# VH-VL binders against q9h9l3: the designs that were tried, part 250

Target 1, 176 residues: q9h9l3
Amino acid sequence: PRKMVAIDCEMVGTGPKGHVSSLARCSIVNYNGDVLYDEYILPPCHIVDYRTRWSGIRKQHMVNATPFKIARGQILKILTGKIVVGHAIHNDFKALQYFHPKSLTRDTSHIPPLNRKADCPENATMSLKHLTKKLLNRDIQVGKSGHSSVEDAQATMELYKLVEVEWEEHLARNPP
Short names: E, the ipSAE of ESMFold2; O, the ipSAE of OpenDDE; V2, 0.75 times the mean of E and O plus 0.25 times the DockQ between their complexes.

## First folded at step 13 (VH-VL)

Design D17 (framework fv_amlenetug; at its last look DockQ between E and O 0.85; V2 from the best seeds 0.00; counts 0 for: pae E 2.1 > 2)
Fold by ESMFold2-Fast, scan of step 13:
Structure D17 (fold): chain C 176 residues (1-176), chain A 120 residues (1-120), chain B 108 residues (1-108)
Amino acid sequence: as target 1 above (176 residues)
Amino acid sequence: EVQLLESGGGLVQTGGSLRLSCAASGFTFSNYAMTWVRQAPGKGLEWVSGISYSGEYTDYADSVKGRFTISRDNSQNTLYLQMNSLRAEDTAVYYCAKVRYYGSGSFDYWGQGTLVTVSS
Amino acid sequence: EIVLTQSPGTLSLSPGERATLSCRASQSVSDNYLAWYQQKPGQAPRLLIYGASTRATGIPDRFSGSGSGTDFTLTISRLEPEDFAVYYCQQRYSSPMTFGQGTKVEIK
């Protein structure tokens, strides 16, 4: 079978009033939760809003950050041909300006059996924090100084493992 | 071959100024963040300052904030460190180094270093 | 500021022996942000290991790095004469980036 990785990205605000989300950190972990990639990334556009409460990113992280074009190349080499797990992963792919095949994409915010296990409506979009607390009895994204994309990627992989057998069978019978 | 060549070191009086240069070749200088690291005689390594690939973002060790200014000229493939209000404790060999991407800001190439001696 | 403390300060060994060098951080460091450098007298430092465990290009396989959190180790499986040098760990997880004080590996 194809290798599986989990990804989580942090975005900062660029463009008018900081409303555009630009990639500023990316973490990728393997099936066992070991870190394969974790780098700060410098957007090509001026950062208007660091969104530090959520991103954990500050000006100091930009000094040695990898330029977006170089980081994108590194990240895509890791993702290409693999099953990629994420939470609301379309936001990460959009920030990467990347199209990953739907057949190799697993979005833990849109897996009905996962919501069902958490006693949530099957078609609702639940936060990573909520699902992780309900199903893994673990608190993530604690505090107000920003999230850890490594922690989020690790939690996302563990959540997917709870429904992996069931969901892979579903996808085999109902190809995207 | 990647090469970094420092220059501008020498003997300077306490309170004086020096400007260090680092000439880069063998890689696309404008794509990489750069750093200055110093080493006092018989002591360990101390990070001094860093600058992003474009020059837009800079950072400094607390010991040099307000006295040192890092800058770069991407058209000349040159990194600079302007050192003002020098103190005896700034005496060190100053290395320029290239930031490695995909290694969380480790430094893959270093210059040979230039000695700065600050005396009263 | 994250303080990196290396131990021992000096390690006296003979060629052919295994060297084990420790680096302890004052607070947790992501392993992706820890590097090891080698420095010989009169020379600039040389990158050995980045991301706690990945060998830099051209570094012999006798060098290996391990560890996570606050405890990191550099191991040289079989010391060669050219390996007698000072070794530094470095973190870039938190600003300012910091180096350990160094471990000197010297000939017994």
Scores: ipSAE 0.696, ipTM 0.862, lowest interface PAE 1.0, mean pLDDT 91
Fold by ESMFold2, look of step 14:
Structure D17 (fold): chain C 176 residues (1-176), chain A 120 residues (1-120), chain B 108 residues (1-108)
Amino acid sequence: as target 1 above (176 residues)
Amino acid sequence: EVQLLESGGGLVQTGGSLRLSCAASGFTFSNYAMTWVRQAPGKGLEWVSGISYSGEYTDYADSVKGRFTISRDNSQNTLYLQMNSLRAEDTAVYYCAKVRYYGSGSFDYWGQGTLVTVSS
Amino acid sequence: EIVLTQSPGTLSLSPGERATLSCRASQSVSDNYLAWYQQKPGQAPRLLIYGASTRATGIPDRFSGSGSGTDFTLTISRLEPEDFAVYYCQQRYSSPMTFGQGTKVEIK
């Protein structure tokens, strides 16, 4: 299908000792990097660790945040029927309590041609920050103010475009 | 039809207190964050306070912190603003507004406002 | 805090003319967090545009929003008599949420 989106999420700690990762922000961009969705999300459980250093989430963001159930419905409506690109995307789907069809899922953390372009072992799991620096000459996730899920989703789409033709051909010949 | 109806405005002396209410109908109130915005006579809009759908999270403009308390009763579909230690600069029309989640977190429905006048 | 500066303060135009209203942010604002409101005399504000460019329900297509980063524009392609009002931009990208000071569109 010609419709493709990229997703990235930020999580906070809920549950005992804040060890459960719960969705607190989600950003979705189209093929051109235009923002289709970008909302702070309030988990149904009490937040025990905002993980602000990495998530960028602070207490004030939760005041007008979309309740998880509503946000999930909005997000899934956008994802339905589309090729969804992400980085370590299983974590994003787990936080959404959702699993997208494997045939429509693209994970930039596990694409051998992308690793090869970065002069990395083809079977390695490389961070988004590392791949973005090596292949796009961009510094993302800079500083201690946390990640931007919009920035990360845009970077993920740009990375996929570098290998899109090759990888889509591979998947067509080798269906998951 | 979404409707928001503010009440509880009126004349009060400086240092006094007043409690505003906003009755909501036409939507599932307990699913939505709510906000108060005020407008002094002849002036622009100023955000005052916001509250999450459950009431667990609140935030305030610096000008009202420590004096105003936002709250909600989801069983009565009502938003409140307790205003203490009122000052002349608090004189304004106070609007209740519903937060729109998708699209910039804008305010898609507003009440018609209630006037608070702080004399002195 | 993000300061939104609207210009001009007052825009005097005739019905049928095109109105262009500017909103400049003191720092970059994600488009998703930029909105425009109309306030007619004696009435509550009305949401016109959210996400910088998306018209709210029931808003005529003569209203359009554009811009990104620090510079945003509201355009009314042909003013109608009911469009003479005050217009506010609003951001909630950063807390506290702020409004611009307003642009009054008045009949000339």
Scores: ipSAE 0.548, ipTM 0.820, lowest interface PAE 2.1, mean pLDDT 90
Fold by OpenDDE, look of step 14:
Structure D17 (fold): chain C 176 residues (1-176), chain A 120 residues (1-120), chain B 108 residues (1-108)
Amino acid sequence: as target 1 above (176 residues)
Amino acid sequence: EVQLLESGGGLVQTGGSLRLSCAASGFTFSNYAMTWVRQAPGKGLEWVSGISYSGEYTDYADSVKGRFTISRDNSQNTLYLQMNSLRAEDTAVYYCAKVRYYGSGSFDYWGQGTLVTVSS
Amino acid sequence: EIVLTQSPGTLSLSPGERATLSCRASQSVSDNYLAWYQQKPGQAPRLLIYGASTRATGIPDRFSGSGSGTDFTLTISRLEPEDFAVYYCQQRYSSPMTFGQGTKVEIK
C-alpha cells in the first residue's frame, strides 16, 4: 500500500466573535478510501460559532469529542512520514497547528492538471464540490446537515488519484 | 486496570429523587468523556446522558431532559447522575461507561451497574 | 434520531456455526462511529467492535465487523459456547446516541 493519506478537517469559530478557526473534526483516509481516523475534537477555547451549516458540527458533538491536545497527537502520528493529500490543505494544517513538509504535501486545490481535466482554468482555485462533480460525477456537501469530512477526504483522494502519475512526475522534476 | 463502580441505586417512589455515583479508577479520569446508559428489566440498552472530559458539555436523551443532570468531579474521579421527578419507566439498571476517543467514541469500559426501581 | 434496526431478533445456531448479525441505520453513519457490544445475562455490556470493523482489546478473531453507510454486519465465524448472548450495535455519529434493539444468539 502507498504511504499516502487524505485529510479533511471541520472547524468551528472560537475567540472574539468566533473569528478563530478551531479544529472540531478531523477525518483521515488511506489510498483506498478506508477511514484511518475520524473524530470530533474539542477546541481548547469556548466555541462561539459552530458554523453548523458548513461544518456539520453541533454542540452535542462536543460531549464525546476528543480534547484537541490528544487528538493532535493522534493525528500527527498518522501523518508523520506520509504523503498527505488535501483540498486547500493549508487550512487544515493551520487548524492542527501543524506544518507538514511541503515535499510530502499534495493540495488538490492547486494542481493545474486536475483543473485542466475538469475544463477549468489551470491557475484557478476550484472548490472540492465542483471538481468532484465534474470529474467523479458525484455530489458531495449536499443538504443541510453540513459537510462530511470523511466524504470530503475520500473525494479528495479520488481526485488526486486521477492525476497522481502526472503530478508526481512533475514534482520529481520540480521539487517544492 | 480500569474499574468503574456505580452506587446510589435503590427503591424510590414516583416523583422522588435519587443521585447515582460512579467511582472511576485505573485511568486518567479527567481526560475522558463519560456516559450513563440504562437498561430496563428484560429490555435493551438506552443511552441516558453524556458529559465531556471537563464537564463543560452535557447531553441528554429526550426521555430524561429536564429531570436528570449529569455531572462530574474530576478531583474525586467520580461521575454523577442526579435524577429528579422519577417515573416508573425510569426503572432500570444504570451503567456508567467510559468513552473511547481513538477510532470510535464507543464505550470501552462499563461498570456493573446499579439498579433503580421506581414504584408508584 | 438515527434508528438502528437489528436483525434477526433471535438467531438460533449450534456451536461451530457461522453467525451473521445485521444492523441497519435509518440514515448514513460514518464507519468510525459504529460499535458492537456483547451482553451476557446478569453482566454489563462488553465492547466487541469499534469503528465498524476494529476488534477491541482481548476480543477473539472469530469476531469481525464490516459494512458502511446504512448497513453493518457483525460476524462470528465459528460460534463458541460462550458466544451465546445478546448483541447490540450502537452509533455516536449523531445525537442522541442510540443502540439497536439487540439480537439474541441462542443455542439451537
Scores: ipSAE 0.612, ipTM 0.856, lowest interface PAE 0.8, mean pLDDT 94
ESMFold2 (binder alone), look of step 14: mean pLDDT 92; pTM 0.940

Design D18 (framework fv_amlenetug; at its last look DockQ between E and O 0.76; V2 from the best seeds 0.00; counts 0 for: pae E 2.1 > 2)
Fold by OpenDDE, look of step 14:
Structure D18 (fold): chain C 176 residues (1-176), chain A 120 residues (1-120), chain B 108 residues (1-108)
Amino acid sequence: as target 1 above (176 residues)
Amino acid sequence: EVQLLESGGGLVQTGGSLRLSCAASGFTFSNYAMTWVRQAPGKGLEWVSGISYSGEYTDYADSVKGRFTISRDNSQNTLYLQMNSLRAEDTAVYYCAKVRYYGSGSFDYWGQGTLVTVSS
Amino acid sequence: EIVLTQSPGTLSLSPGERATLSCRASQSVSDNYLAWYQQKPGQAPRLLIYGASTRATGIPDRFSGSGSGTDFTLTISRLEPEDFAVYYCQQRYSSPQTFGQGTKVEIK
C-alpha cells in the first residue's frame, strides 16, 4: 500500500463571536479510500457556533467526542511520514495546530492539472464539490445534514489519483 | 483491569426517584466519556444517556429527557444517574459503560448492571 | 433517528457452522460508527466489533464485521459453543445513538 492518506476536517466556531475555527471532526482515509480515522473531537474551548449547516456537527456529537489533545496525538501518529492529501488543506492543519512538511503535502485545491482536467482555469481555486462533480460525476455535500468528512476525504483522494502521476513528476522536478 | 460497578438499583414506586452510581477503576476515568444503557426484562438494549469526559456535555434519550440527569464526579471516579418521575417502562437492568476514543464512541467496557424495578 | 433492523430474529445453527447476521440502517451510516456487541444470558454486553470491521481486544478471529452505507454484516466463520448468544448492532453516527433489536444465535 502507498504511504498516502487523505484528510478532511470539520470545524466549529469557538472564541468571541465564534470566529475561531476549532477542530470538531477529523477523517483520514488511505489510498484505497478505507477509513483509517474518523472521530468527533471536542475543542478545548466552549463551542459558540456549531456551523451545523456546513460541518454537520451538533451538540450531541460532542458527548462522546475525543478531547482535542488526545485526538491530535492520534492523528499526528497517522500522518507522520506519509504524503497527506487534502483540499484547502491549510485549514485542516491550522485547526490541528500542526503543519505537515510541504514536500509531503498535496492540496487538490492548488493542482493546475486537476483544474485543467475539469475544464477550469488552472490557477483558480475550485471547490471540492465542483471538482468531484466534474471529474467523478458524483454529488457530495448535498442535503441539510452538513458535510461528511469521510466522503470528502475519499473524494479528495480519488481526485488526486486522477493526476497523481503527472503531479508527482512535476513535484520531483520542482520540489517545494 | 478496567472495572465498572453499578449500584443504587432496587424497587421503587411509580413517580418515585432513584439515584444510580457507577464506580470506575482501572483507567483514567476523567479522560473518557461515559454512558448509561438499559435493558428491560427479556428485551433489547436501549441507550439512556451519555456524558463527556469533563461533564460539560450531556445527552439523553427522548424517553428519559426531563426526568433523568446524568452526572459525574471525576475526583471520585464515579458516574451517576438521577432518575425522577419513574415509570413502569423504566424497569430495566441499567448498565454503565465506558466510551472508547478509537472506534467512534463504541462501548468497550460494561458493568454488570443494576436492576431497577418500578411498580405501580 | 436511525433505525437499525437486524435479521434474522433467530438463527438456529450447529457448532462448526457459519453464522451470518445482518444489520440494516434506515439511512446511511459511516462505517466507523457501527459496532457489534455480544450478550450472553445473565451477562453484560461485550464489544465485538467497532468501526464496522475492527475486532475489539481479545475477540477471536472467527468474528468479522463488514459492510457500509446501510448494510452491515457480522460473520462468525465457525460457531463455537460459547458463541450462542444475542448479538446487537449499534450506530453512533447520528443522535440519538441506537441499537438493533438483536439477533439470537441458538443451537439447532
Scores: ipSAE 0.606, ipTM 0.855, lowest interface PAE 0.8, mean pLDDT 94
Fold by ESMFold2, look of step 14:
Structure D18 (fold): chain C 176 residues (1-176), chain A 120 residues (1-120), chain B 108 residues (1-108)
Amino acid sequence: as target 1 above (176 residues)
Amino acid sequence: EVQLLESGGGLVQTGGSLRLSCAASGFTFSNYAMTWVRQAPGKGLEWVSGISYSGEYTDYADSVKGRFTISRDNSQNTLYLQMNSLRAEDTAVYYCAKVRYYGSGSFDYWGQGTLVTVSS
Amino acid sequence: EIVLTQSPGTLSLSPGERATLSCRASQSVSDNYLAWYQQKPGQAPRLLIYGASTRATGIPDRFSGSGSGTDFTLTISRLEPEDFAVYYCQQRYSSPQTFGQGTKVEIK
């Protein structure tokens, strides 16, 4: 079994007028799509805007949510030493207040061979929803309840697998 | 060693009020969400209310909403349940429980419970 | 509200037998939010299984959990005398949090 995981996070608004994005859910899946972590997370600052239409986060989820400091420790323990796959993954790491080694990071929003498989411009930034529909024939992020970070993490891993051999060889020849 | 000790139960008339306390020790109380669960004599478990680690977020079962108030004092390591407008069907053993953060939906430590009896 | 229906209501078995307890949810529940508890007379409940299948600290390996979505199972591979108790499943996936009505495992 390969030591690779996929991550997706959901954010809520904190700070003045809810403009700061703070981590409120994190899901991590293994290579086979099995859930390794899926928790609601309570930001240390007051939540101003749940952003429910996109985040899926509601007040009820915060009652038993894991405090950010504890959740961050749990998540980083899972990520350490692994190849971490995500979509626009910089945003996830920013919300975690964490830097993962670039050599172990894979971002499905910036993989030219993946865009090529989708008949998209090679350097375009394509949404996870669009890539998943075109390449996996699945609709994600459907309905009015917001995104599912489990669903999104699973889709991200499946997308990466489509180009894994080619992209890993590319990175071996071109170390970051 | 984690310990939870409920107190404040007793006999009270319908329409009356009672305040339960849960004294916590053996863990950093202010880091953990807490909950109240009750069990009527001879019956199953019923979730009553939950509160986030800071006290900012609370939730209640429909059967107690508007009548019960959960709160906490993190400086005193104490969880509270204020029960107003008590009814006969509120008669139960009331447990406080600590929430486990990995494996959401579980309560890893429980108190011994305190009996509340509501008479007409 | 998610209703958890446990079956059977009572399970009469002898020590050494295998017990299979069912918990069915009225709506799909993410595994991470499904737990099982044991309660003996006059005692507080004890956490057995969390995340549908992960054994809590100090729980013997004869206890196992399985299932997903709406159907969950607690299995006791070989009943010991101390296992005769009431068992509850619980979900925290959706508010209000709910317990099943319980399955009593009693000695035949």
Scores: ipSAE 0.554, ipTM 0.820, lowest interface PAE 2.1, mean pLDDT 90
Fold by ESMFold2-Fast, scan of step 13:
Structure D18 (fold): chain C 176 residues (1-176), chain A 120 residues (1-120), chain B 108 residues (1-108)
Amino acid sequence: as target 1 above (176 residues)
Amino acid sequence: EVQLLESGGGLVQTGGSLRLSCAASGFTFSNYAMTWVRQAPGKGLEWVSGISYSGEYTDYADSVKGRFTISRDNSQNTLYLQMNSLRAEDTAVYYCAKVRYYGSGSFDYWGQGTLVTVSS
Amino acid sequence: EIVLTQSPGTLSLSPGERATLSCRASQSVSDNYLAWYQQKPGQAPRLLIYGASTRATGIPDRFSGSGSGTDFTLTISRLEPEDFAVYYCQQRYSSPQTFGQGTKVEIK
């Protein structure tokens, strides 16, 4: 089968009042959940808001962080030509300043069968934490110290695997 | 060929100061985080300090906080370590090393080291 | 701080033998942030393994790394004379960066 990876990015706030979301960590896992990439990334603009409650990122992580331009090149080499799974993945691609083909993109926040299995409205955008608890009986993003992007990417891949056969058949009949 | 060359080591009295330099060549210095690691005679490696590619972010081991200052001059491809209030336990070979990005902060190239001896 | 404990402190082996070196972390370390270094007397350390299991450029395939979480291993499958050295593990997962105390691999 075609190579599949899952991605999860953490963003920090840059620009006026910290309103711009800039990439500050990226984790990519393969189909089996093994880590292919996990690096802190230093945005080109001054960080106004670390958003630590959600991102888990602190000033200390920036010391050895990969500059954005270098990280972007590394990440794109991994993503190119693969099926990329993510949750609300548009935000990740926007932060990467990257366009990934819709035919190779799988967004677990917009898969109606997945919501249906979780007893959630098919057209609602459910959080990764909620879907993971409902469908995998696992608690992620626990505590107030921020999220683990590796944990999130792994959960995202496992969620997709629950509907992979059904959803790939749907996409073959209804190409994006 | 990546090269890192330390200088500035020597004999100094307790309470004194020294400034170490690390001259870098063979890579785009301004794109990489850098670090200082020391090794006391006959002992293991101890991380001392790190600095981001731009110099905006720095970090230090607790043993040197408030006494040592890491800095860099990207226009001269040079890394510095300003050491103040030196103690006998600061006696060590000081290595300059380049941070590897793919592999989350491992150190892929090291200088030859420069010996700092703090006498009392 | 994350403390890395290496064992044994010294391995006395002959050329051709297998060396197995352990590195145990006081807290879980993402394997992407664990590295191994070799240091010979009078020389700077040399990066052997990064990301717990990936060999650095130019490192012979007799060196391999494995492990995850808190338990990591460096294996040298068939010791060559040039492999007698001190080996250090290192983590960058948490500040401050820390090294293990080292394992000395000595001849005989």
Scores: ipSAE 0.699, ipTM 0.857, lowest interface PAE 0.9, mean pLDDT 91
ESMFold2 (binder alone), look of step 14: mean pLDDT 92; pTM 0.945

Design D19 (framework fv_amlenetug)
Fold by ESMFold2-Fast, scan of step 13:
Structure D19 (fold): chain C 176 residues (1-176), chain A 120 residues (1-120), chain B 108 residues (1-108)
Amino acid sequence: as target 1 above (176 residues)
Amino acid sequence: EVQLLESGGGLVQTGGSLRLSCAASGFTFSNYAMTWVRQAPGKGLEWVSGISYSGEYTDYADSVKGRFTISRDNSQNTLYLQMNSLRAEDTAVYYCAKVRYYGSGSFDYWGQGTLVTVSS
Amino acid sequence: EIVLTQSPGTLSLSPGERATLSCRASQSVSDNYLAWYQQKPGQAPRLLIYGASTRATGIPDRFSGSGSGTDFTLTISRLEPEDFAVYYCQQRYSSPHTFGQGTKVEIK
């Protein structure tokens, strides 16, 4: 029963040549891995590139998708005041056009003890897929149908739990 | 108070056309995806078609693809279903419904339905 | 398309009894994309449960949903007279969105 959630977002390409990353799905899970939020989100700009191999998003998902402004409000109500765990989470916050306090943010791509447990260089940025395989013996992001943001959020929470005590003590001694 | 009111149903001959309307009130229509669901007499529910809040994205059940066209007029708060090449199997009560955004895209408000009867 | 099969087709019970309704999907469905509806004669369907287990606003706590993967259940812990109706499960995980054929809960 902690005030902690994990988030993973999927982005599609908008703007010139699809180079702008726009939010198109968001999944949020609680400490135990139960889903609190999982919705497709319709960007305000025309989608140029669905990036389906990575995002898992297709045109059919946009029909019932939540408009960005409404989704953002729903998501922020869940995140506000909580410790938010993510992997390369700055990309998710950028897509949400949201600032979350650094003191309440946990990025599993920048936690040296996690890399150490996975026999990786402590200051390298390792993929969620690699850390999950090494530390949880679980294969995620399998196949060509795109990533499951629910699966990714659940894996991210489980990875953080492996170093939670150690990392929270580190942050208390070295505030961000 | 959220209300959805369907109209345009009636008796039509096979091969004919009919346009259904759904007048929405009590919520910001232009912010919500909308759907049509039908129910043949004495049968279960069948999803027919959906449309995004802007009208840019649409989808259809295979049974109606190429014959039915969903559209909306956000300035009039109205959802439409243009039905062409009608078949006896299209006989059903047609419900319009509002998509719920926090809850897996379920349908939280429904109209009372309009009956379409297709006969030869 | 994902086919949802509900069982039993008809459930005959008395007020005060527990009703257990099954919905089985032909393919695995993420539980957060499964919903349940109640329909009374001459009325539009009413949303009961979304996300497999979350009760919709105004729905009494005697209604509960559970399940994951391919097997989902709607439970009514103690039937009230107003609960005798047809119940439908629905998935939105894959297009087209599909409904089960319905389970009729009728008075014995």
Scores: ipSAE 0.660, ipTM 0.838, lowest interface PAE 1.1, mean pLDDT 90

Design D2 (framework fv_amlenetug)
Fold by ESMFold2-Fast, scan of step 13:
Structure D2 (fold): chain C 176 residues (1-176), chain A 120 residues (1-120), chain B 108 residues (1-108)
Amino acid sequence: as target 1 above (176 residues)
Amino acid sequence: EVQLLESGGGLVQTGGSLRLSCAASGFTFSNYAMTWVRQAPGKGLEWVSGISYSGEYTDYADSVKGRFTISRDNSQNTLYLQMNSLRAEDTAVYYCAKVRYYGSGSFDYWGQGTLVTVSS
Amino acid sequence: EIVLTQSPGTLSLSPGERATLSCRASQSVSDNYLAWYQQKPGQAPRLLIYGASTRATGIPDRFSGSGSGTDFTLTISRLEPEDFAVYYCQQRYSWPLTFGQGTKVEIK
């Protein structure tokens, strides 16, 4: 079978009033949670708002950051042909300006069995922090210094593993 | 081939100034972050300063903050280090180096170094 | 800042012997953010290993890196005359970037 990876990206605000979300960090882990990629990424446009409370990104991280075009090429090499797991992953793909096949995409914010296990409505979009606490009894995104995209990618992979067999069987009989 | 060539080093009095240059060739200079690393005679390596590919972002070691300024001219493929208020402790060989992307950053190519001697 | 402590300060060995060099970080460093450099007298440093264990292009396979967390090792399986040099570890996990103090591998 195809290999599986989990991804989590951090975005900063660019454009008018910082309203555009631009990629500024990407972390990718393998099935066992080992880091395959973790780089700060320099957006092509001026950063207006670092969104540090959530992104964990500060001006100093931009000094050695990989330019967007180069980082995008590196990331796509890792993602292509693999099953990619993420949480609200459409935001990450949008920031990457990338289309990943729906058949190879797994979004832990929209997996009904996962919500069921967490005693949440099947059609609700639950946060990664909430699902991780409910199902793994682990606190992530603690404090106000920003999130760790490595921690988030690792938690996302572990959440998917809880429903992997059930969900893959569902997808096999009900292709997207 | 990738080549980095430093120049501008020499003897300078305490309190004086020097500007170092690093001429780059063999790669797309404007796509890579660059750094200055120094080495005092008989001592180890010390990171001094870094600059993003566009020149928009810079950072410095605490020992040189407020005295040194890193800059670059992408049209000339040249990196600079302006050193002001020099101290005897700044005596070192200064290397420019190219930041490696993917592999979590490290310095894959280094220049030959230029010696800066600060004396009273 | 993260302090990297290398040990021993000096290794006196003969050609053909195995060299094991240690680098300890004052706090945990992701494997992806540790590198090793070789420096010969009068020369610029040369990148040997990045990401704790990945050999840089052109580096002979007698060089290997290992370790995780706070403890990292550079191993030279069989020393050749050209391997007698000073070796530095480096981290970029946290700012500022820091290097270890170096380990000198010298001929006995």
Scores: ipSAE 0.671, ipTM 0.841, lowest interface PAE 1.1, mean pLDDT 90

